# Ledger of designs, part 1: VH-VL binders against q9vjs7

Every score and structure here is a prediction.

Target 1, 121 residues: q9vjs7
Amino acid sequence: LRYSQGTGDENCETLKSEIHLIKEEFDELGRMQRTCNADVIVNKCEGLCNSQVQPSVITPTGFLKECYCCRESFLKEKVITLTHCYDPDGTRLTSPEMGSMDIRLREPTECKCFKCGDFTR
Positions, changes and structure headers below are counted from each chain's first letter, unless a header gives other numbers; antibody chains are not in Kabat numbers.
ipSAE, averaged over its two directions, is called F for ESMFold2-Fast, E for ESMFold2 and O for OpenDDE. V2 adds 0.75 times the mean of E and O to 0.25 times the DockQ between the complexes of E and O.
[cut] stands for letters that were removed.

## First folded at step 4 (VH-VL)

Design v17
Fold by OpenDDE, fold request of step 14:
Formats: sequence, C-alpha cells, structure tokens
Structure v17 (fold): chain C 121 residues (1-121), chain A 125 residues (1-125), chain B 108 residues (1-108)
Amino acid sequence: as target 1 above (121 residues)
Amino acid sequence: QMQLVESGGGVVQPGRSLRLSCAASGFTFSKYGMHWVRQAPGKGLEWVAVISYDGSNKHYADSVKGRFTITRDNSKNTLNLQMNSLRAEDTAVYYCARETYYHYVWGTYEDFDYWGQGTMVTVSS
Amino acid sequence: SYVLTQPPSVSVAPGQTARITCGGNNIGDKYVHWYQQKPGQAPVLVVYYDSDRPSWIPERFSGSNSGNTATLTISRGEAGDEADYYCQVWDSSSDHYVFGGGTKLTVL
C-alpha cells in the first residue's frame, strides 16, 4: 500500500520494535480454547512532523491548519507465529496443532509525514 | 458455552422510552467491550453504541446521541440500552455484540466476534 | 463520516469464486472485518483484520485489503454461502464503527 502525498518526513523514521502479542482463541461454542503469545520484532513509525496553523481570510474558521503526522507510506502483511500457547488453566500446550498459532498483521515498511487524519487504530 | 441474549424489545409509540437488556454467559463479561448494533427491517447493520469493559467509557452514533444510554452491570453480566425519545427510524432489531478480545500493543479492538440473536423494537403511532 | 461502499448483490455459480468488494477512501489504511448474515439470523464474523479467519470458518473464506478496496473472497461457492455480507471498519476520527451497506450473495 502506497500513500502518495507527504512532506517533512526527514524526522519520521521506520524503526524496529519488539512487541508482545497475546491472542485468545475460542472454539465454535465460544469457550476459551487457548491463549497464545510471543515477543516479535515489527516495524513501527516514529518521529516528529511539522504542523502549521495560520490566520486565513479564505476559510470560514479564519484559520488554515496544516497538521502532519508520522505514519506509514507502505504496508506489508506478515504472518507471525505465536509459540507460547496455554490452555485456560495455564498449562502450556505442546502439540503441533495447539502449541502454536499463526496470526496475520500488517506493519509499515516505510514511514512519512502525512496530513493528520483517519488511520488504523 | 458463550451466550448473548437480548430482551426488552416490543412495540412503542414515538416519544416513549424503552429499555433493552443483554444477558451474557459463558465468558468473563467484565473483560470485554460491549456494543449495540441495530438493523432496520430489510436494511443493513448500523452501529449504535459502545461501552468499555469497566463502563468508564461510552460512545454513541450521532443518530442516537443524547437519546440513548448504554450501561452495564458486570456483577450481573448484563448490558443495557436505555432508549428515550424514540422515533420511527429507531425501528430495528437490536443486537448486543462482544468486541474482540485480542491484546496487541497498539490496542486494536475493532471487530465483533460474537452476537446475540437480537430483540425487535418497533416504534409506530 | 467515513463511508463504506458495497455492491448490492453478487451472483456466482456453484463451485465458482465469489468476490465481494468494500470500497472506502484509503481503506487499505484500515483493518477490515467481514460478517455473514443469513435470513433471520444474527451476523457471524467470517474474516477479521483484513485476512484472518476464525478457526470455525472454512478456509474457502479469505480477505484482502489494499488501496481503496477490500475484498472478501469465497472460493468454491456453495448454496450454503448465500447470505448478506457486510464489511466493517473503525473510524479513528469519530470513534465510530462503520458498516458497509451489505452485499447479497446468490449462488445459482
């Protein structure tokens, strides 16, 4: 995924980050089947972007606001394997079927300063 | 097994009030954000309101803001929706839905993994 | 407010692949979730976070999301797949949960 319009991205960087992921899995009856977790390295966007607010006679509000945020310009999907799985009682699961869980997430591959707005939580 | 059961629906005149309830079982209710979602007859799904797991945060769709109040009682595993000043356009099946409970560092809770069967609310003169 | 656009209906022959689109401005910047709803029943989550799937949902159901379009793909369509399908996102600007208008899938 590409976002075409950005500026002032010299201080917005794509960095590696170690995060802890936890996911609960339920069966078809809604019962807790297992909880899996892992520490994984992902990309993150971090940095400062320039924003500007100035008076304007053109806008109804009387101001021209140009606010920028450090965010992704490219995203990629990756599969992460959670290798620590436990049953509801806290017992570690070791079977091939239950001992690990694959999850899909999207991470940034490139970061830039874009106008602030709606983005993924 | 997990279960969500809505109740309190019925026929009511415009301007009147109605209180819906959702009884939860089979999971730790107090850990989950809960939502109300409605569906007018023959129409699509419309999000109504959300309440955080501990009830400290609430948010509403613009269409119901100021008229509806979402509450929960974790000691009773119940979710409620107080509907005041009801309008004809509020006619719908009302579902309670559980927000997904996945812990990511970014705190993403944005989908509904389980739904009740709904309760019908009809507002007509 | 953020808006999701779905085609009102999609038709496929049995055994063929159905693709249901969900359009939204820079929807690829969001995570998209999909729900299946059969007549007289509550919605069921079939795909979440663009492409992940509950374990009880068949592998025939898959999702993708890029640019301005998210897609629910149902491979080897069966009569039992006939339903309304809704895409859904969370709008960070308004803190609203937004559904598409729904797509009726027919398998004939």
Scores: ipSAE 0.016, ipTM 0.619, lowest interface PAE 8.2, mean pLDDT 86
Fold by ESMFold2, fold request of step 14:
Structure v17 (fold): chain C 121 residues (1-121), chain A 125 residues (1-125), chain B 108 residues (1-108)
Amino acid sequence: as target 1 above (121 residues)
Amino acid sequence: QMQLVESGGGVVQPGRSLRLSCAASGFTFSKYGMHWVRQAPGKGLEWVAVISYDGSNKHYADSVKGRFTITRDNSKNTLNLQMNSLRAEDTAVYYCARETYYHYVWGTYEDFDYWGQGTMVTVSS
Amino acid sequence: SYVLTQPPSVSVAPGQTARITCGGNNIGDKYVHWYQQKPGQAPVLVVYYDSDRPSWIPERFSGSNSGNTATLTISRGEAGDEADYYCQVWDSSSDHYVFGGGTKLTVL
């Protein structure tokens, strides 16, 4: 079997994206207490990664395909304030306690090409 | 009203298998990472496993790795736990729990904001 | 794997402040989440990300986290606060979720 090489540009990078976040808040009985939302800017990994094919005696086809995916290599905490909160009837909540909600998430700060399915790096 | 309802618990002999199910309703199941957490009688909480919102990523506690398999069916709003080679120390109430993973962002929340009422698994000779 | 340590029990008189600790190596570099569990019930999230609360949880519940110790503080303790309390973290190196052993709070 012949070795083959992938060719082309890799451009896996961290890009800004605007997303619409929604958080529904439920009590211990599963009753909705409020729904909060905001448009926020977060990072995402985007881009193309080269795949490689090489001979192998391990696979049924005699080839090992090394698929690479653009994924995060480092995550950092970001606090996001959801600024539009509504009660279950759709009424806007404006009190300091109920009119906004802070949520926390992890977003990528560095992106690289990894073998697909490897999320522990 | 949001609900998580566990089922499939029972009494089994060591070395046997069980399959637990968790039926979800009242929220968009396919947008949330899901967990199994267990509690032995009279003991504390122990995390068991997690599955990402689309099922592409799974992690297990060391105590169950290689014996338990977490899966989900987003078309049926169902979370499952296949439990093989059961041992006496697997005796516990098993809860399904959700995290607040939003489908537009990388990463996960680290907390469990809603829990089912649990199903009891007893492994005894 | 990462270990969280809690005292087995804490007792306070009604109206007094209860403090429940959660010990871990460099726990101040992690976010700590707290759950209340009453007998025969599922756990309920009461504090998350060290110090935030769900909107329906009374402001009497608060949290802090620094160094090797996180603390859940329940001011003006009531009989209705009697429960088991668990701290929990996510360990980024293993992608594992770790609970403390639990603390039984008794309000005389």
Scores: ipSAE 0.078, ipTM 0.700, lowest interface PAE 6.9, mean pLDDT 83
Fold by ESMFold2, look of step 5:
Structure v17 (fold): chain C 121 residues (1-121), chain A 125 residues (1-125), chain B 108 residues (1-108)
Amino acid sequence: as target 1 above (121 residues)
Amino acid sequence: QMQLVESGGGVVQPGRSLRLSCAASGFTFSKYGMHWVRQAPGKGLEWVAVISYDGSNKHYADSVKGRFTITRDNSKNTLNLQMNSLRAEDTAVYYCARETYYHYVWGTYEDFDYWGQGTMVTVSS
Amino acid sequence: SYVLTQPPSVSVAPGQTARITCGGNNIGDKYVHWYQQKPGQAPVLVVYYDSDRPSWIPERFSGSNSGNTATLTISRGEAGDEADYYCQVWDSSSDHYVFGGGTKLTVL
């Protein structure tokens, strides 16, 4: 039988992360047209959230378990240029039209603990 | 070659259930957020549900919330839609569609860059 | 939830420019994505983030978005462009994905 000790015990924060972004372009027949990639730094949510167990008459065990997950509470748009584009044969594409691709991402600016499976964004 | 193949459609009575499956191949399924989108006969597209790449976040259209459950099994490269308490207005072709790779947050893109061919669900009495 | 409005049909003569509108309250604050759907086929993404194109989509497909109106423009319309066209946004306030009602493009 346990109860959460409150939000002061949580460590859910926004951290910078290096990621490898890949955008694969396929046509309507599922044929690869090009693949573009880059290594970029973006924000992500990481940390600990307090999970709760509470008494209940409804469940077979007599308890409800409620999990909380560290997730974004606000997202901002970020434009990232993928500078490494390749044709289906793996040949590097270098023209201005095909040699790069802009990707629009939503990245977190604030992270909070939410009930797992319930999320505003 | 990338493929998304829906299955599990059919004809059912109102109040019954169906489970749809979408088999994915030719891409790293576990890196992509996935959607269900439906289209009633002779009508437009309607978004139904989304599930994040790791299954940790889900959202539903108001018309299906509480009745439909989106799930995924990344070990089997499958997306599922459990449809309970079906109504006549749920009659539609159901498509699965993918978002672009964004493994650290839910959804890299707001668009659906590849779609399956759909499976038909008919709810009639 | 957020609503997108499209005209039900647009007609253009071959070789002429078609404009398909997508109306929404402050739609210029959103990114608009466009899909082409031919009879009996799945939708195909043709324009995304207002004006970007997949590399295999010809440049005669273009998009714009400001104020309360987004527009898909198809220059030099061809018979192969006959399809239904849908606009779509992500609404951050609800975390919902919204489609317009669709526009049937006819090339006469």
Scores: ipSAE 0.250, ipTM 0.738, lowest interface PAE 4.8, mean pLDDT 84
Fold by OpenDDE, look of step 7:
Structure v17 (fold): chain C 121 residues (1-121), chain A 125 residues (1-125), chain B 108 residues (1-108)
Amino acid sequence: as target 1 above (121 residues)
Amino acid sequence: QMQLVESGGGVVQPGRSLRLSCAASGFTFSKYGMHWVRQAPGKGLEWVAVISYDGSNKHYADSVKGRFTITRDNSKNTLNLQMNSLRAEDTAVYYCARETYYHYVWGTYEDFDYWGQGTMVTVSS
Amino acid sequence: SYVLTQPPSVSVAPGQTARITCGGNNIGDKYVHWYQQKPGQAPVLVVYYDSDRPSWIPERFSGSNSGNTATLTISRGEAGDEADYYCQVWDSSSDHYVFGGGTKLTVL
């Protein structure tokens, strides 16, 4: 990372993004107990990757196609606290127990170009 | 298939010099930062040095700074470590390791995804 | 210098969950990587960036990091998991790559 150049993907980058997260919590009976939300900054992958199509005499189609997409190469799970919670009636919950909700999500830590549709992680 | 193969290890007396090499194959060597990490017998891992993909940037652990020199030859897919003024405490298995590859994002986190099998260096009188 | 502290050894029974800790000042603000090293072998990356893992690493291996402690968790421990485990970070202040002292995991 620090000392590596990468694959030469000129504009595939890990960027900061502000998103609005909403999470609903249901009780054991399947009834909505509360809805929590927050604006948080997370990482995203954004950029362009080189794709190529060239003639080929060794493929059935007559072409060699290489399509690449900018996406995550590494992910990190982190805990985010949703600080705005509301009951089903829309009343804000302010108690320490119900006024916030911790959720786990995964965000990209690094991005690079992969073959489109050919990444399994 | 990614492969790193260290060589050059041996037994030397204190104050002497030794040159280690790491031969890389199976990936575009010139795109990756490379590291040396060592492990004294029965001890833990200790980072030694890093060199950037193009060799323009180098950094060393304090324990070896001024004595060791990390270099690379991208045309030969080779990483080197010149070890001068060797001390007994330099006795260790020396690994070359590839820095995890990331595109154009420079972060503050680096790991080592591929390691060689190491070469043993023994410094003793 | 930045220091990572690991317990020298951890023991678990087969099928039980092993937890290996890595302590460091505000380590939660860093990304922690974990390596497995079996006797006579080179280290192998098993967890990176706190909680992610290579696809060839079993899901039994997981990681977490918060506050001053990172943890490698190995569920359903197997004999084959016996190894030394090292945590590692990069310290921006010194530009050093720092390893923990290593933890020997024994599955009894």
Scores: ipSAE 0.100, ipTM 0.650, lowest interface PAE 2.1, mean pLDDT 87
Fold by OpenDDE, look of step 5:
Structure v17 (fold): chain C 121 residues (1-121), chain A 125 residues (1-125), chain B 108 residues (1-108)
Amino acid sequence: as target 1 above (121 residues)
Amino acid sequence: QMQLVESGGGVVQPGRSLRLSCAASGFTFSKYGMHWVRQAPGKGLEWVAVISYDGSNKHYADSVKGRFTITRDNSKNTLNLQMNSLRAEDTAVYYCARETYYHYVWGTYEDFDYWGQGTMVTVSS
Amino acid sequence: SYVLTQPPSVSVAPGQTARITCGGNNIGDKYVHWYQQKPGQAPVLVVYYDSDRPSWIPERFSGSNSGNTATLTISRGEAGDEADYYCQVWDSSSDHYVFGGGTKLTVL
């Protein structure tokens, strides 16, 4: 039986984009303490990956479909400071401790076409 | 007060089905991805399944794929796990767990910040 | 599949520093999270994203991650720290959440 392999990185690339990040912080009791946000530039994976449909004698439909998706192959840690923080009532927090929040996120550094999974992040 | 409460566990024979439920309270349930994680008696933690905040995306561990179905009802703040074709190796305490909340377009959720107390599932003949 | 390796047990005297390792191929390129589980209880997140800590977790708990090894460090060990500790990552290749085998910490 013929089995199709991935076509590689056709039109799948790492791009820069500006996004709005939001994080809610809760205390140990599960009550929201504050919400912080910021606009940041991060990498993303974007592009088209070629999927294939091949004849198959082992599938009920008579065809085997292999789908590929543009996803991250490598990730990099990035620390970002969220500079706009608000209490649950919507009041801006300005104290040194509560007025900003450092968070970590993971952004793509390389993107490739992978066989599609059941879950897209 | 944030709370996750699992239910539906019990003793069942191999090949049978069981439905677990997780009731969430104290937070905006519809904003969070939710997971099932299980732990066999005296063993370690094993990830089972994930469902996105809106239920649009689901993913399963290979060990349960095709047999288990994860669902959620945001109007009722409930997470469910339908377990079919149960096997002895499915015997475990099943936990529901909440993803850490980061709101971004390509969000990567990797950790579980809150867990329920679990419900025990025993599969035996 | 991606595999995380933990020692099955670690022992430490009270007041001493415990170190629990989590081994994985290029684990330093991943975010590692750590969970504490006491007998009969659900897991509790103690360290996330390698070294961050929830505010309600004591500063005695810290994490590091580089190369092929992540480490949970518990300084000034107390009897209350006795528990099983699990490391966890997300593997992008398989899109699986992977736990280590767990380490039982005993405070002698």
Scores: ipSAE 0.019, ipTM 0.619, lowest interface PAE 6.7, mean pLDDT 85

Design v17
Fold by ESMFold2, fold request of step 14:
Structure v17 (fold): chain C 121 residues (1-121), chain A 125 residues (1-125), chain B 108 residues (1-108)
Amino acid sequence: as target 1 above (121 residues)
Amino acid sequence: QMQLVESGGGVVQPGRSLRLSCAASGFTFSKYGMHWVRQAPGKGLEWVAVISYDGSNKHYADSVKGRFTITRDNSKNTLNLQMNSLRAEDTAVYYCARETYYHYVWGTYEDFDYWGQGTMVTVSS
Amino acid sequence: SYVLTQPPSVSVAPGQTARITCGGNNIGDKYVHWYQQKPGQAPVLVVYYDSDRPSWIPERFSGSNSGNTATLTISRGEAGDEADYYCQVWDSSSDHYVFGGGTKLTVL
């Protein structure tokens, strides 16, 4: 038996995704110093959230829609080492100082439905 | 070579409007979040506004919220700041600055890795 | 609103180590970014995420952050280091970017 009421089931959750990360370093004159990259597995929020439709006297259609988006409710840091670094000419850099780069991402560990809008970033 | 070139500064009276622009070149502008940061003469840096890479998200400092509008045109590689109801306290050099990182939407970017040379706005009676 | 405090000035003898502090309530729970600004120029990022450096910034620039204080350390100070230095954080509660008041470094 179904107990739920509403527009449908929500399925906002944290999922693994493979992404290609690229970071370019530029100096103060805008000259590229190196480009580093890696393929990594990170979390993202993915899924559907119920929209709410209610009567309204101020809209042309007589309805007001409240949209909800699947977004991060909690983030944790993940440090990723980019191991493929290249100079501006495309030559692979292999020295200990220049051959890799650590970057920091905050990835979602919890996702929830929030009202869509400009306050999210 | 990457460049950020601000323009549109000048002298205006209080209550008037001014539009700043920032022309970007030498990088894929449409992949980077962009900021305006200002510096009053003889004072420190003050963050003004941010716009996400696709223009979908914008945030403003409380001192300018409701008066300033940040926009971007990715087809022309330009960042803009519409400044309305200008006050003497808005007198500053205005810099455009880019975020350090250009992929993907769920991360938060905290620092500014490249800055333009700025354009001066003077609001005086 | 979140507040960052910096000393107005710091002096160092040539060849000596300068330390520029940035104070904030629980700043150790945040990442601190540091900018150098020379007279008439735009700011330049010198340290980010507390202690990382862009590849062209010399290793004598370093940073640390714990408790209520972040510190930019410049070893072997030289005349070319004379500038204003700003700390900056992103404040997640307001989604705002906050700068310290700046510190003028003088190499005597």
Scores: ipSAE 0.120, ipTM 0.720, lowest interface PAE 6.3, mean pLDDT 84
Fold by OpenDDE, fold request of step 14:
Structure v17 (fold): chain C 121 residues (1-121), chain A 125 residues (1-125), chain B 108 residues (1-108)
Amino acid sequence: as target 1 above (121 residues)
Amino acid sequence: QMQLVESGGGVVQPGRSLRLSCAASGFTFSKYGMHWVRQAPGKGLEWVAVISYDGSNKHYADSVKGRFTITRDNSKNTLNLQMNSLRAEDTAVYYCARETYYHYVWGTYEDFDYWGQGTMVTVSS
Amino acid sequence: SYVLTQPPSVSVAPGQTARITCGGNNIGDKYVHWYQQKPGQAPVLVVYYDSDRPSWIPERFSGSNSGNTATLTISRGEAGDEADYYCQVWDSSSDHYVFGGGTKLTVL
């Protein structure tokens, strides 16, 4: 888990989202071995955070800006299975070892409003 | 296609020993972590033990630690559970279960995707 | 040790949606897996990693997890769904695999 503290949590929510994932796998020689894909449900952060802009005579831009963004405060690592795999010729792979592919994905477990640009994840 | 078959269950007296086996087929056994899970009559599921794909790492529930030993033979596609000093509370159906292959590779092996049909162990005087 | 709590039973009318809860401290920070067990049969994985499902499991089965509660949802309930359902997590601090007490689902 990844921890971060935020403020201004007005309408920022943790929601479920369906996404399509596709990934190619290459062998030791750099040749494409297979392509796998699947539709999966993951968490996302979505919502509105309060921002304000006011005039200022002490800033170079002439404004004081306080902008907030909806983003993750906690992350967890998820292993997901791509259930449709194909060889370079487009033939479906059905063996237990080649018919599916597990990949690692980080997803939010909690979302909050943070000051925009303060940190990257 | 994929199959897990438990054997070795039976009726034994308290303090005795019993050895369970699980025969695996339909997949590359040596790539998967394997578990034992038990279920007392009319009760819920209880995790018992885990062994890594290569047998180098083992872990047990506190209720069986020091009494049970989990082993595997990858050349024979078999999982075993040696149960010593058996108690009445060990009475249960014992299942062998496979953990997901790639989850184990990542080091986060949490779920059991395939189960055997179980073998019944009864400990009574 | 980490503990999971489930209601002992849940009843739903045919065609309606069944919801089975699994409670645990900060369970939303963990991944929850669900198993279906019919009488005289071995458990079957129906939902894993909170909301994913094996391809052979009907889309009527779904899962969610947040806060202190995970939920298994079975839409359009039918008689064939009658079974015991167990939630399960892995506890990193103890390296234990923990099951809930199980929930008997009745469709009538």
Scores: ipSAE 0.029, ipTM 0.623, lowest interface PAE 6.8, mean pLDDT 87
Fold by ESMFold2, fold request of step 14:
Formats: C-alpha cells, sequence, structure tokens
Structure v17 (fold): chain C 121 residues (1-121), chain A 125 residues (1-125), chain B 108 residues (1-108)
C-alpha cells in the first residue's frame, strides 16, 4: 500500500519536529565531563495505522486482530552540532575542544505501517 | 559519578534459574535504553538483550530468546535479567551496558558508552 | 545472523602502528564501533561510527570502514594499549547487536 497526506484513514508520515536535544558526556570511569544541548529540527515518524481484523480458524472467536504501528522504513545520517556545553557545575565551556559536540543520528526519510512489536528503530 | 553495578550471579545447576540485577546511579536511568552483554571465560563478547528506556520494547539474541526476560524498574533505577532453563553455554560474566544517547535522539542506539563491572554466572553439573 | 571476523592477535613493537581488522559482508554500509578491554575490566568505547572518538581517547586511535573491512588503527603503539579489541555493529534487519571475536594486541 502507498501512503500520502490525506489518504484514507491511515496517515503514517515523516514530520519535522523541533526538539531540545541534550547529551551528557562521561569518561571511561563514569565521571561526567560535560552536558551539551541545542534546539534542533529533526525528522520523526508520526501517524496512525489501522488495526486489521480477519477471519481465522486458530482463535476461539474465529477472528484474528493484527496491530500496526507507524515506524521508520529508511534512515539517513544527520550530524548535529550541540553548541551549548557546560561543565558539571553549570559553567559554560568555550574552549574549542569542549565548547561544542557533534552528534550523529539517523533520522527517518520514509515511514510505513509495520506489525507492532517487530522493531522500534 | 555514574555507576552500573551488577549482582545476582552465582553457581547453579543446568535447568535452574537466576535473576540478575543492575543498579544504576549518577545519570537519568529512565531516559536510556539498556542492554545485557555476556562474556564466556576466555572468550569474546556476546550481546544478550535490550530494553527500551520506558520498557515498552524488548529484543533478545536467538541463543536466549524464550528463556531470558529483560525488565526494568525506572522508579528504582534497576535493570533485571530473569534467566530460566540455564545451560552450560550460559556460563559467562554478564555486563549491563547503557546506550550512548538518551531516548529521543533518533538512530543513535548502536553503541554503549558505559558498562558495569559484571557478575559471574556459572552453570555446571 | 550477521557475522564479524577479527584476527585473533596482532603484535607490534613500541612506537609502531597497529592495525586491527573487522571483516563483514558489506560492513561499509554499517557503522562500526570499537571497544578496548583490559584484563579483568569491562570494555571501554574507543571509536564509534567508524571514525569518531570520545573526547578523552587519544588521536592515536583512528578508524576507517569501507567495502567488507573496517580497521582500527593505533599509531605509536604503547604498552598501555595492550588489550583485547572488539568491533561491533547494529544490524538493522534483525535488530541485533553483533560483536567480532576480539583481537589481542601485544606491544613487545
Amino acid sequence: as target 1 above (121 residues)
Amino acid sequence: QMQLVESGGGVVQPGRSLRLSCAASGFTFSKYGMHWVRQAPGKGLEWVAVISYDGSNKHYADSVKGRFTITRDNSKNTLNLQMNSLRAEDTAVYYCARETYYHYVWGTYEDFDYWGQGTMVTVSS
Amino acid sequence: SYVLTQPPSVSVAPGQTARITCGGNNIGDKYVHWYQQKPGQAPVLVVYYDSDRPSWIPERFSGSNSGNTATLTISRGEAGDEADYYCQVWDSSSDHYVFGGGTKLTVL
């Protein structure tokens, strides 16, 4: 099945969302080194998928219900620079090494309805 | 200071059960996906299971599926592994490990930036 | 089930460059993460997403990934670099996390 905005009862699509992104960085000993943040625009999958009811000989009621969830089907890499970094005391870090942090993430470029419980990524 | 402390390891007979626990502190536990990874004596690392930040999604390695159950209690900052029907090949040090990024950083749940010290499970006749 | 293959051991003289390989079918289409494990210790992340380092890891550690092989490179090897090294990927088709068999690095 093909999906588009406004098609039928289902609308599982890629949407832009603004989020406040926070990352804590720890060293190998588990000591917090810094906390970095930024407000960023990212893609997410959002929407609804119809549950299905179909005849079945394997259930006591003679019907089988399948649940579907809106999930990513394709991802792409996006690099985001967090520009507001602070030490554990809340002091702004401004050195070249510690004043920003690059985060790699994979964001959805296509979303589809899948059986619930298959994957969340 | 961030800590992950595993407990509940011990010596058990094949076919018996154990419950492992991992106590977390020094970070917002409820924002991170958590994993169990094991290492048999003298051997390499093997991924066991993952649980999402809110406990809504769980996945298991084929070698443990149907026998092991991963759970978490975010009010107690604990991760658990219920291990049933234990076999000799389950003998290992069991580590709990944290995903590098917290839950709404999409597509970043591939690597583990902090590990506990592990707890030893020995399954022997 | 996705498989990663590493050489069991690599040996280098102090000051020389060590290269540890991680083989996998089309591994260049995945991101590779590397862990260092010293005896009696838990693994420590040293390289992630093929070539990035945590800020506390020396620039002597670097990584690359293309085709069927990822490589961890440790320049100017030191005795403190002696450890087991594991590569790891996330396999999106199975939603499984896969480790290589590990490579023991010796600096003689």
Scores: ipSAE 0.011, ipTM 0.652, lowest interface PAE 9.3, mean pLDDT 82

